# VHH binders against q8c9a2: the designs that were tried, part 30

Target 1, 239 residues: q8c9a2
Amino acid sequence: PPEETLSLWKGEQARLKARVVDRDTEAWQRDPSFSGLQKVGGVDVSFVKGDSVRACASLVVLSYPELKVVYEDSRMVGLKAPYVSGFLAFREVPFLVELVQRLQEKEPDLMPQVVLVDGNGVLHQRGFGVACHLGVLTELPCIGVAKKLLQVDGLENNALHKEKIVLLQAGGDTFPLIGSSGTVLGMALRSHDHSTKPLYVSVGHRISLEVAVRLTHHCCRFRIPEPIRQADIRSREYI
Key: E = the ipSAE of ESMFold2; O = the ipSAE of OpenDDE; V2 = 0.75 times the mean of E and O plus 0.25 times the DockQ between their complexes.

## First folded at step 20 (VHH; framework vhh_7aqx_2)

Design U4 (at its last look DockQ between E and O 0.01; V2 from the best seeds 0.00; counts 0 for: pae E 19.3 > 2, placed apart)
Fold by OpenDDE, look of step 20:
Structure U4 (fold): chain B 239 residues (1-239), chain A 125 residues (1-125)
Amino acid sequence: as target 1 above (239 residues)
Amino acid sequence: QVQLQESGGGLVQAGGSLRLSCTTSGFTFSSYAFSWFRQAPGEEREFVGEISSSGDTIRYADSVKGRFTISRDNAKNTFYLQMNSLKTEDTAVYYCARQTVTSSGWGYDYWFDPWGQGTQVTVSS
């Protein structure tokens, strides 16, 4: 994309970033067992093989704590914005917002109380990843869950990082992702006893890092949280 | 008993140097990575730097990069923070901590255990 477009996107991210809330806002978040949480959402976008434009966007809603799918919506979409690192939201978020809006219109009682997003929240080049973007636009609590470390603010997948990963021995084990700025940007989480590859959890919107990590862990039957896993499965199958 | 103890703090003029030591006991020193933190009055505790178990990988906060150096001596069960070109804003209580994982909790406060008691560093203008 032209430099002018990137400049506009940066400006937009900066504008929306000011609206991010990085603290708990919901009553259920304060409960150790998350009493009051009944529905958890997951979103994902899958591409047609060999095609950078055609994709399927999916939203799933699961019951909590049973983690049963109670709602699903998949749509074929044509991505208009090219992929640029740090600007994933401009490709995917508009379609995800539309899915949320559709749900609100068709089945408002099935709206999720929180959405897990395959991507990053504040763990981002400009502190405003896809989970933040979706959260701000929908005003839903959102959690960023990434499968790989985004190397920002001095964070690197180097020997020291790998050493920390090895220290994760059981599901639920974590270590903080402290940027060179000194800011805690997220947590590495071993999501399951049988998975040695951590998840990288960061705040999207209207949720604390603690609750984000705890809830993410509670949503993991496998390495990937069930809401995201189900969204991924359904988006891929739809194609 | 697992213990960490800082030493070497004191009063120094801006532009001066100071070397802090963290002496450890009660565990296999060579098996652990370590971190330095500092806390200024009225401020939150902030990350200064960390060193891997082998000492081969070191990372610094941007605020101290180029001025501070972390090292370790496995034979002495001690790691160090060499502080050069000190500034008044470096004034703080400096803490050393062992990096460790626990399943009893989450996050930041469980990753470091134990902490030293801290050593005061004061940089005058």
Scores: ipSAE 0.719, ipTM 0.882, lowest interface PAE 0.6, mean pLDDT 94
Fold by ESMFold2, look of step 20:
Structure U4 (fold): chain B 239 residues (1-239), chain A 125 residues (1-125)
Amino acid sequence: as target 1 above (239 residues)
Amino acid sequence: QVQLQESGGGLVQAGGSLRLSCTTSGFTFSSYAFSWFRQAPGEEREFVGEISSSGDTIRYADSVKGRFTISRDNAKNTFYLQMNSLKTEDTAVYYCARQTVTSSGWGYDYWFDPWGQGTQVTVSS
């Protein structure tokens, strides 16, 4: 039954949340130019149109700073668990973990040093989004990059929010997403000079918010960072 | 459509044996772990045992250890509960359930979805 499933997911979410590290842990993260960063991963889950159960999960690895695809793995999957707002990760993350595990087994030299995740990190109803979930389970640095504002902790996509978006004039411009608690949950980022719709960047695991935002910006040849964009392209080719 | 269906229940005398089957359809059987549960009248569902997706981990409740055996047959998309030396306290409705998360590099965790409809096992003294 859905109620028993929700109880199990809440318990598991709390246990895993305690393992999130929201600070820089890698040497390349401290370098102003990200010297030592060679491989950036991207993951996506894309649904068959009109079918909430069938999806394609994809993992890509890109060279950095060239942003060229050096690895890809895509699989059709069945999303068996019911959709519940705030628990999206329990539907998707097992398949993403499998893709990372397959990479570790088949091509360990291509393991990414950080993964950009299409979805939220700590900017989440319970502070534990899909980017946190994947990061803790794989122990990889992860960044949540969402295309739409998740309206939690007093954050609203209202007139004031839209006014702050207008103030973002150039690629790289940001403003903080401060919750009612006073916590900075993430950053709105104008990812490219020609993009009027921002991204919402939040920490997943083993990275600071500042580094997460800078790297996301550096990965954007378009509005959507290239690792996520290439993963999405691969997923959509399957469906 | 994802389905689990138990069969093989019935009436037996104490000391007897039964073999329960859980036939599955609508998903990749070999990718999942499975559990057996039981529920006596007026009681909550009780864990009986489980088998991992790989088949290399099988666990039993203490009350059935040594008497019950769980196995799986990937070719038939079916897993089994062989019950020997049955006791009157084994009387219950037995349910099979699919575990929806299995161990993969990060630890063992699970939830149950779907459940079977249940099969009655009655052990007379």
Scores: ipSAE 0.000, ipTM 0.097, lowest interface PAE 19.3, mean pLDDT 83
ESMFold2 (binder alone), look of step 20: mean pLDDT 82; pTM 0.809

Design U5 (at its last fold request DockQ between E and O 0.97; V2 from the best seeds 0.91)
Fold by ESMFold2, fold request of step 23:
Structure U5 (fold): chain B 239 residues (1-239), chain A 125 residues (1-125)
Amino acid sequence: as target 1 above (239 residues)
Amino acid sequence: QVQLQESGGGLVQAGGSLRLSCTTSGFTFSSYAFSWFRQAPGEEREFVGEISSSGDTIRYADSVKGRFTISRDNAKNTFYLQMNSLKTEDTAVYYCARDTVTTSGWGYDYWFDPWGQGTQVTVSS
């Protein structure tokens, strides 16, 4: 029954949220040039057109700094769990965890040192988006990269927000997403000189926001960071 | 030269009111959004509120909603913080800052530029 599912998910979300680490934990993160970073992952879940159940989940690993695909795995999956606002990741994350487990079994030497996730991290209604969820369950550093502003904690895509976007003139330009709570939930990032629509970057797990933003920018050959872009391409080709 | 300067700080009893001003110079005031921050001794800077370039969109921190009001006068290159129903917890140095963007710097000193020098607000019981 949906009421029992919601109750269990609330409890699990709170337990998992307590495990989020929003600081740098890896040596490469502390290096200005990310010396020691060799493998960056990207994940995607893409739905079959007109179907809220059937989807393709993909994991790619790219070399860094070359951003060349060195591993890919795509699987059709069925999202049977109910949709519940604020718990969307519970539908997707088990399949992403499975993809990481398959990588560990098949090609452990290709395990990424960080994963960019299409979606939010701590920038979330309950501070625990898909990037946090995946990060805690896999214990991998994770970054949330969203294409649209999630309007939580007093953040709104209003005239004030839009005028700040106009100030983003060059690739790498950022401004903070400060909630009504006073918390810096993420950064708006202009990822490319020729893209006027920003990305919204937030911490998932085992990474600082500063490193998350800087790495995301370094991974952008186009508006969307290459690890996420390549995962999305694989998912869409699969379906 | 680009400058922001706060004024209007002082001593006030709890429950009282105070109005701060931030006077600006050296740039086109009407083109920018602005923010108020505050800092109590031993604490980090705390967001208070933000006002759009037109003055039509205003945000407040939860801690001050319903008690503080931000406004601006583009003809005077000045924006304001009206503080009502003051509490001892509102005691802090109050800073005004211009909203901006940054490419490589990190933290409030880069996300907002310039900053005022601050004005002390002290709320006594």
Scores: ipSAE 0.861, ipTM 0.947, lowest interface PAE 0.7, mean pLDDT 92
Fold by OpenDDE, fold request of step 23:
Structure U5 (fold): chain B 239 residues (1-239), chain A 125 residues (1-125)
Amino acid sequence: as target 1 above (239 residues)
Amino acid sequence: QVQLQESGGGLVQAGGSLRLSCTTSGFTFSSYAFSWFRQAPGEEREFVGEISSSGDTIRYADSVKGRFTISRDNAKNTFYLQMNSLKTEDTAVYYCARDTVTTSGWGYDYWFDPWGQGTQVTVSS
């Protein structure tokens, strides 16, 4: 994309970033058992093989704590924005917002109380990843869950990082991702006893990092939390 | 008992140098990465730097890059923070900590274990 476009996007991210809330806002978040949490959402976008434009966007809502799918919506979309590292939200988030809006209109009682997003929240080049973007636009609590470390703010997948990963021995084990700026940007989480590759959890919107990590872990039957896993499965099956 | 203890703190003039030591006991020193932190009055604890178990990978906070150097001596079960070109804003209690993982708890007291008691560094103008 043109440099002018990137500048505009950076400006938009900066504008929206000011609206990010990185603390708990919901009553269920303050309860150790998450009492009051009944529905968790997951979103994903799957691409047609060999096609960078045609994709399927999916939203799923699961019951909590049973993690049973109670709502799903998948639709084919034509992505207009190209993929650019750090600007994934401009490519995918508009379609995800539409899905959330459709749910609000069609089945408002099935709206999720929190959405897990395949991607990063504040763990981002400009502190405003896809989970932040979706959260701010929908006003829903959002959690960023990435499968690989985004190397920002001095964080690197180097020997030191790998050494820490080895220390993760059980599901629920974590270590903080402290940037060179001194900011805790997220947590590495071993999501399952049988998974050695950690997840990288970061705040999207209207949730503390602690609750984000705890909830993400509780949503994991496998390495990938169930809301994201189900969204991925359904989006892929749809295409 | 697993223990860390800082030493070497004191009063120094701006532009001066100071070398902190963190002595460890009760565990296999060479198996762990370590970190330095500092906390100024009224401020939150701040990351200073980190060194891998081998010493081959070192990371610094932006605020101290180019001025501070972290090293370790496995034979002495000690790692160090060499502070050069000190500034008044470097005034703080400096802590050393062992890098660990945690399954429960939240905050620096859980993310690292153990912590040293801290050593005061005061940089005067």
Scores: ipSAE 0.925, ipTM 0.969, lowest interface PAE 0.5, mean pLDDT 96
ESMFold2, look of step 20: ipSAE 0.842; ipTM 0.941
ESMFold2 (binder alone), look of step 20: mean pLDDT 81; pTM 0.797
OpenDDE, look of step 20: ipSAE 0.891; ipTM 0.953
ESMFold2, look of step 22: ipSAE 0.833; ipTM 0.939
ESMFold2 (binder alone), look of step 22: mean pLDDT 81; pTM 0.801
OpenDDE, look of step 22: ipSAE 0.891; ipTM 0.953
ESMFold2, fold request of step 23: ipSAE 0.858, 0.859; ipTM 0.946, 0.946
ESMFold2 (binder alone), fold request of step 23: mean pLDDT 81, 81, 80; pTM 0.801, 0.800, 0.797
OpenDDE, fold request of step 23: ipSAE 0.925, 0.925; ipTM 0.969, 0.969

Design U6 (at its last look DockQ between E and O 0.94; V2 from the best seeds 0.78)
Fold by ESMFold2, look of step 20:
Structure U6 (fold): chain B 239 residues (1-239), chain A 125 residues (1-125)
Amino acid sequence: as target 1 above (239 residues)
Amino acid sequence: QVQLQESGGGLVQAGGSLRLSCTTSGFTFSSYAFSWFRQAPGEEREFVGEISSSGDTIRYADSVKGRFTISRDNAKNTFYLQMNSLKTEDTAVYYCARDTITSSGWGYDYWFDPWGQGTQVTVSS
C-alpha cells in the first residue's frame, strides 16, 4: 500500500528538515561584495510533455560574477516513485544528488559554492521544499527560486499582494512574504528593471534569506537567474 | 518628516479589550498599506496584521485571528488595532508601520518605514 510509502516519506522529511541551516555558513556570504564566490550552480528537472515518468535532469555551474557556463551535465531519467502532492522532491532530488556526485567525480575543482534551484525552499507546505531537500543531502548552500507564489501559511495572491507587486519599481526591489504564522517565508523580488513579474526567493540550506535574495538578483540577466535559466535550456534540449 | 505615532496602550486584565491608534502625518495616507507588529522582551518583532491602502484586504497573524481587527479612517489619517479577548501572551510593545518598498535593505526596519515609537500593552492575569 501507498500508505506505507507516505508514512516513510513523512518520517524522512521530518528528519531531513531538522538538518536545514537557515543562516550563513560560508565566508563569501558574509562579505558585502561576495568576495570569494567564484562558482554558482543551477539545477532543473524538465518532464517530457504529458509524461510523468520521463524527465531530463540538468546541473550547470557558472563562473561568478561573469555568469559563464563552465560545466554542464544533463541526463534523461525515469522516475519510479509515485507522484504525491507535497512530496514531489522525493521523486526528483535523488537524480539531482547523482548529478552533484558525478561532478565531484569528474571535475571536483568545479564544485559550486551555492546552487540555485527552480522551486521553493522553506516556502513550502511543510517548510521543506526541493531546495531544502537537495541542500541537506549534498550539504551545499541552496536557494529556492520560484516563478509563482505558493499559497501556503496564509499567503495569497490577492489584491494586497498585487498592490505590493505594483510598488516594485526597479530591479532589486523586494517585499517580505510574511506568513500567518508570523515567519518570513521568503521575499518577493523584482529581478530586473524591465520585468514586472517577481520571483519568490526562499532559503534552501546554509544561507540566510538576505544573502539568498541578493545573490539571486545579481545572477539575473533576465527575469530568471542565469544558473536556473541555463539548466532549463539544457534540460529542454533533451526532450 | 514622515511620522507615525501609536496611542491607546496600557494595562488591562486578561479577557479585556484595548483599541490602539496609529496617527500619521507628512504623506498621503490613502496611498499606503499599513501593518501592526509587536515585540515582547528578548524577541524579534512579530507580525500582527496588515491592511491594504483601500482597506478592503486585511491579513492577520494566526495568533490573533478572531480576536483582533484592523481598520483605517482616511479622514483622520489614522489606522487602528482593536484588541479583544486579550491574553497574557499579548503583552508586548505594539508598533505601527507603513508598508514600503526597499532596495538592498534587510530586516523589518528596511521593509517597513517609518515605524512608530511603540506603545506598551500589558495584559495581567
Scores: ipSAE 0.577, ipTM 0.833, lowest interface PAE 1.8, mean pLDDT 89
Fold by OpenDDE, look of step 20:
Structure U6 (fold): chain B 239 residues (1-239), chain A 125 residues (1-125)
Amino acid sequence: as target 1 above (239 residues)
Amino acid sequence: QVQLQESGGGLVQAGGSLRLSCTTSGFTFSSYAFSWFRQAPGEEREFVGEISSSGDTIRYADSVKGRFTISRDNAKNTFYLQMNSLKTEDTAVYYCARDTITSSGWGYDYWFDPWGQGTQVTVSS
């Protein structure tokens, strides 16, 4: 994309970033067992093999704590924005917002109380990843869950990082991601006893990092939390 | 007993240098990564830097990068913070800590264990 477009996107991210809430806003978040949480959402976008434009966007809603799918919606979409690192939201988020809006319109009682997003929240080049973007636009609590470390603010997948990963021995084990700025940007989480590759959890919107990490872990029957896993499966199957 | 103890703090003029030491005991020193933190009056504790178990990887906070150097001596069970070109804003209690993995706690008290008692560094104008 032209430099002018990137400048506009940066401006938009900055504008929306000011609206991010990085603290708990919901009553269920204060409960150690998350009493009151009944529905958890997951979103994902899958691409058609060999096609950079055609994709399937999926939204799933699961019951909590049973983690049963109670709602699903998949749509073929034509991506208009090219992929640019740090600007994934401009490519995917509009379609995800539409899915949320559709749910609100068709089945408002099945709206999720929180959405897990395959991507980053505040752990981002400009502190405003896809989970933040979706959260701000929908006003839903959102959690960023990434499968790989985004190397920002001095964080690197170097020997020191790998050393810390090895120390993660059990599901639920974590270590903080402290940027060179001094800010805790997220947590590395071993999501399951049988998975050695951590997840990287960061705040999207209207949730604390602590609750984000705890909930993410509770949603993991496998390495990938169930809401995201189901969204991924369904989006791929739809293609 | 697992212990960390800072030393080397004191009063120094701006532009001066100071070297802090963190002496450890009660565990295999070479097996752990370590970090330096500092806390100024009325401020939150902030990350200063970290060093891997081997010493091959070192990272610094932006605020101290280029001025501070972290090193370790496995034979002495000690790691260091060399502070050069000190500024008044570097005034704080400096803490050393051992990196740990947690599954049940939140905050620096759970993410690092143990902590030293701290050493005061005062930089005058």
Scores: ipSAE 0.866, ipTM 0.941, lowest interface PAE 0.5, mean pLDDT 95
ESMFold2 (binder alone), look of step 20: mean pLDDT 81; pTM 0.801

## First folded at step 21 (VHH; framework vhh_7aqx_2)

Design V1 (at its last look DockQ between E and O 0.94; V2 from the best seeds 0.88)
Fold by OpenDDE, look of step 21:
Structure V1 (fold): chain B 239 residues (1-239), chain A 125 residues (1-125)
Amino acid sequence: as target 1 above (239 residues)
Amino acid sequence: QVQLQESGGGLVQAGGSLRLSCTTSGFTFSTYAFSWFRQAPGEEREFVGEISSTGDTIRYADSVKGRFTISRDNAKNTFYLQMNSLKTEDTAVYYCARDTVTTKGWGYDYWFDPWGQGTQVTVSS
């Protein structure tokens, strides 16, 4: 994309970033058992192999703690923005917002109380990833869950990082992602006993990192948290 | 008993240098990564740098990059923090810590284990 477009996007990210809340805002978040949490959401975007324009965006809502799907919505979309590292939100988030809006209109009682997002929150080049972007625009608590380390703020998937991963031996084990800035940007999480590849959890919006990590872990029957896993499965059915 | 102990702190003038040591015992030193932290009065503890088990990978906080150097001596079960071009804002208690993983709690006290007792570094103008 033109440099002018990138400049505009950077400006927009900066503007919206000021609205990010990185603390708990909901009563259920402060309860050790998450009492009051009844519905958790997951979103994902799947792409058609060899096609950079056509994709399927998916939103699913699951009951908590049973993790049963109670709502699903998938739609084929035509992507307008090209993929640019650090600007994924401009490619995907408008369609995810539309799905949330559709849910609000169609089944308002099934709105999730928190959304797990396949992507990063504050663990981002400019501290404002797709989970932040979706959270701010929808005003829903959002958690960023990435399957690979985004190498920002001095964080690298180098030998040091790899040896830390080896120390993760059980589901629920974590180590912090401390940027060179000194800020804790997220946590590496072994999500399951049978998975050696960690997840990378970061704050999206209206949730603390601690609660984000705990909830993400509780949502994992496999390596991928169930809300995201289900969204992925359903989105891929259409492509 | 697993233990870490800092030494080498003291008073130094701005622009001066100090070398801190962290001596370890009670575990296989060569298999662990380590970190340096510091805490100034009234401030939160902050990350200074880390070194891999082999010493091949080292990372620094932006605030000390280019001035501080971390190294390790496996034969001595000790790792170091060489501090050059010290500034008044570097005044703090410096802590060494062993990297670990946890499910037991939240915060630096759980993410690293064990910690040294700390050594005072004071940089005067």
Scores: ipSAE 0.897, ipTM 0.955, lowest interface PAE 0.5, mean pLDDT 95
Fold by ESMFold2, look of step 21:
Structure V1 (fold): chain B 239 residues (1-239), chain A 125 residues (1-125)
Amino acid sequence: as target 1 above (239 residues)
Amino acid sequence: QVQLQESGGGLVQAGGSLRLSCTTSGFTFSTYAFSWFRQAPGEEREFVGEISSTGDTIRYADSVKGRFTISRDNAKNTFYLQMNSLKTEDTAVYYCARDTVTTKGWGYDYWFDPWGQGTQVTVSS
């Protein structure tokens, strides 16, 4: 990509990163049973096979704790920005923000109190993944949930990492992703008793890591948390 | 009866070396990874490094990389922290801990269990 574009993205990323809040800001987050949480969102962007421009962006809202879809919005969109490692959010987030804006206009009472995002939050090359980006632009609490370990800050999917995955024997088991910097960047989570591959949970915005991990686990009927799973299903139906 | 015990701490001059040991009992040593942490007065607990159950994979915090080496001896149920080129900033209580997983709590006291009682390292200039 052009040097000018990358420079602007780095500057924008740094400016937005300063707005990230990695602490609990909502009353329901402090309750042991999440009393007061009624609506959990999930988002997805899926690409048309063989087409680097067209994608389907989806937003779903599920009831909590029932995890039943109460709102869905899926749209085919045209991608404008090139793919650049570490800047994935610049391709996707504008469309996700638009879906949130449409929800606010159409059904404001269904606005989710937290959004689970397929991708990373602060577990990122510059500490500002797609979950952080969406969270800051919408000011919604956001959780990053990744299916693969992003190998940054000395984190590697090596024998030691795999050894610790073996210790995850029951749904809800976790271990910390401690970087070489000493920072706890996220948690590995065995999301379900029947899942051998963990999830990698990190803070996006306006949530603590502890609450992010606990809520992600509570949203899992399968390996993938239901809000993300339902968004993915809707996107796949459109393509 | 599950125990970790650090030893080998003391007073050492800057530029010097010190070797810490963590002796374990009450469980099968060879099946676990282990970690070293340190804590200076008034500071948070700081990750130092981590060693796999076989000893073949080792991670270090950036602050100690190149100066500290972790090793283990499964026959002696013991793992070690070799500290070279010590700096006054390395002054802290050093703790060993067994890597684990849990659903039932949050924080270092649950992510690592058990912990040793700590050994003081003091680096003078």
Scores: ipSAE 0.812, ipTM 0.928, lowest interface PAE 0.8, mean pLDDT 91
ESMFold2 (binder alone), look of step 21: mean pLDDT 81; pTM 0.807

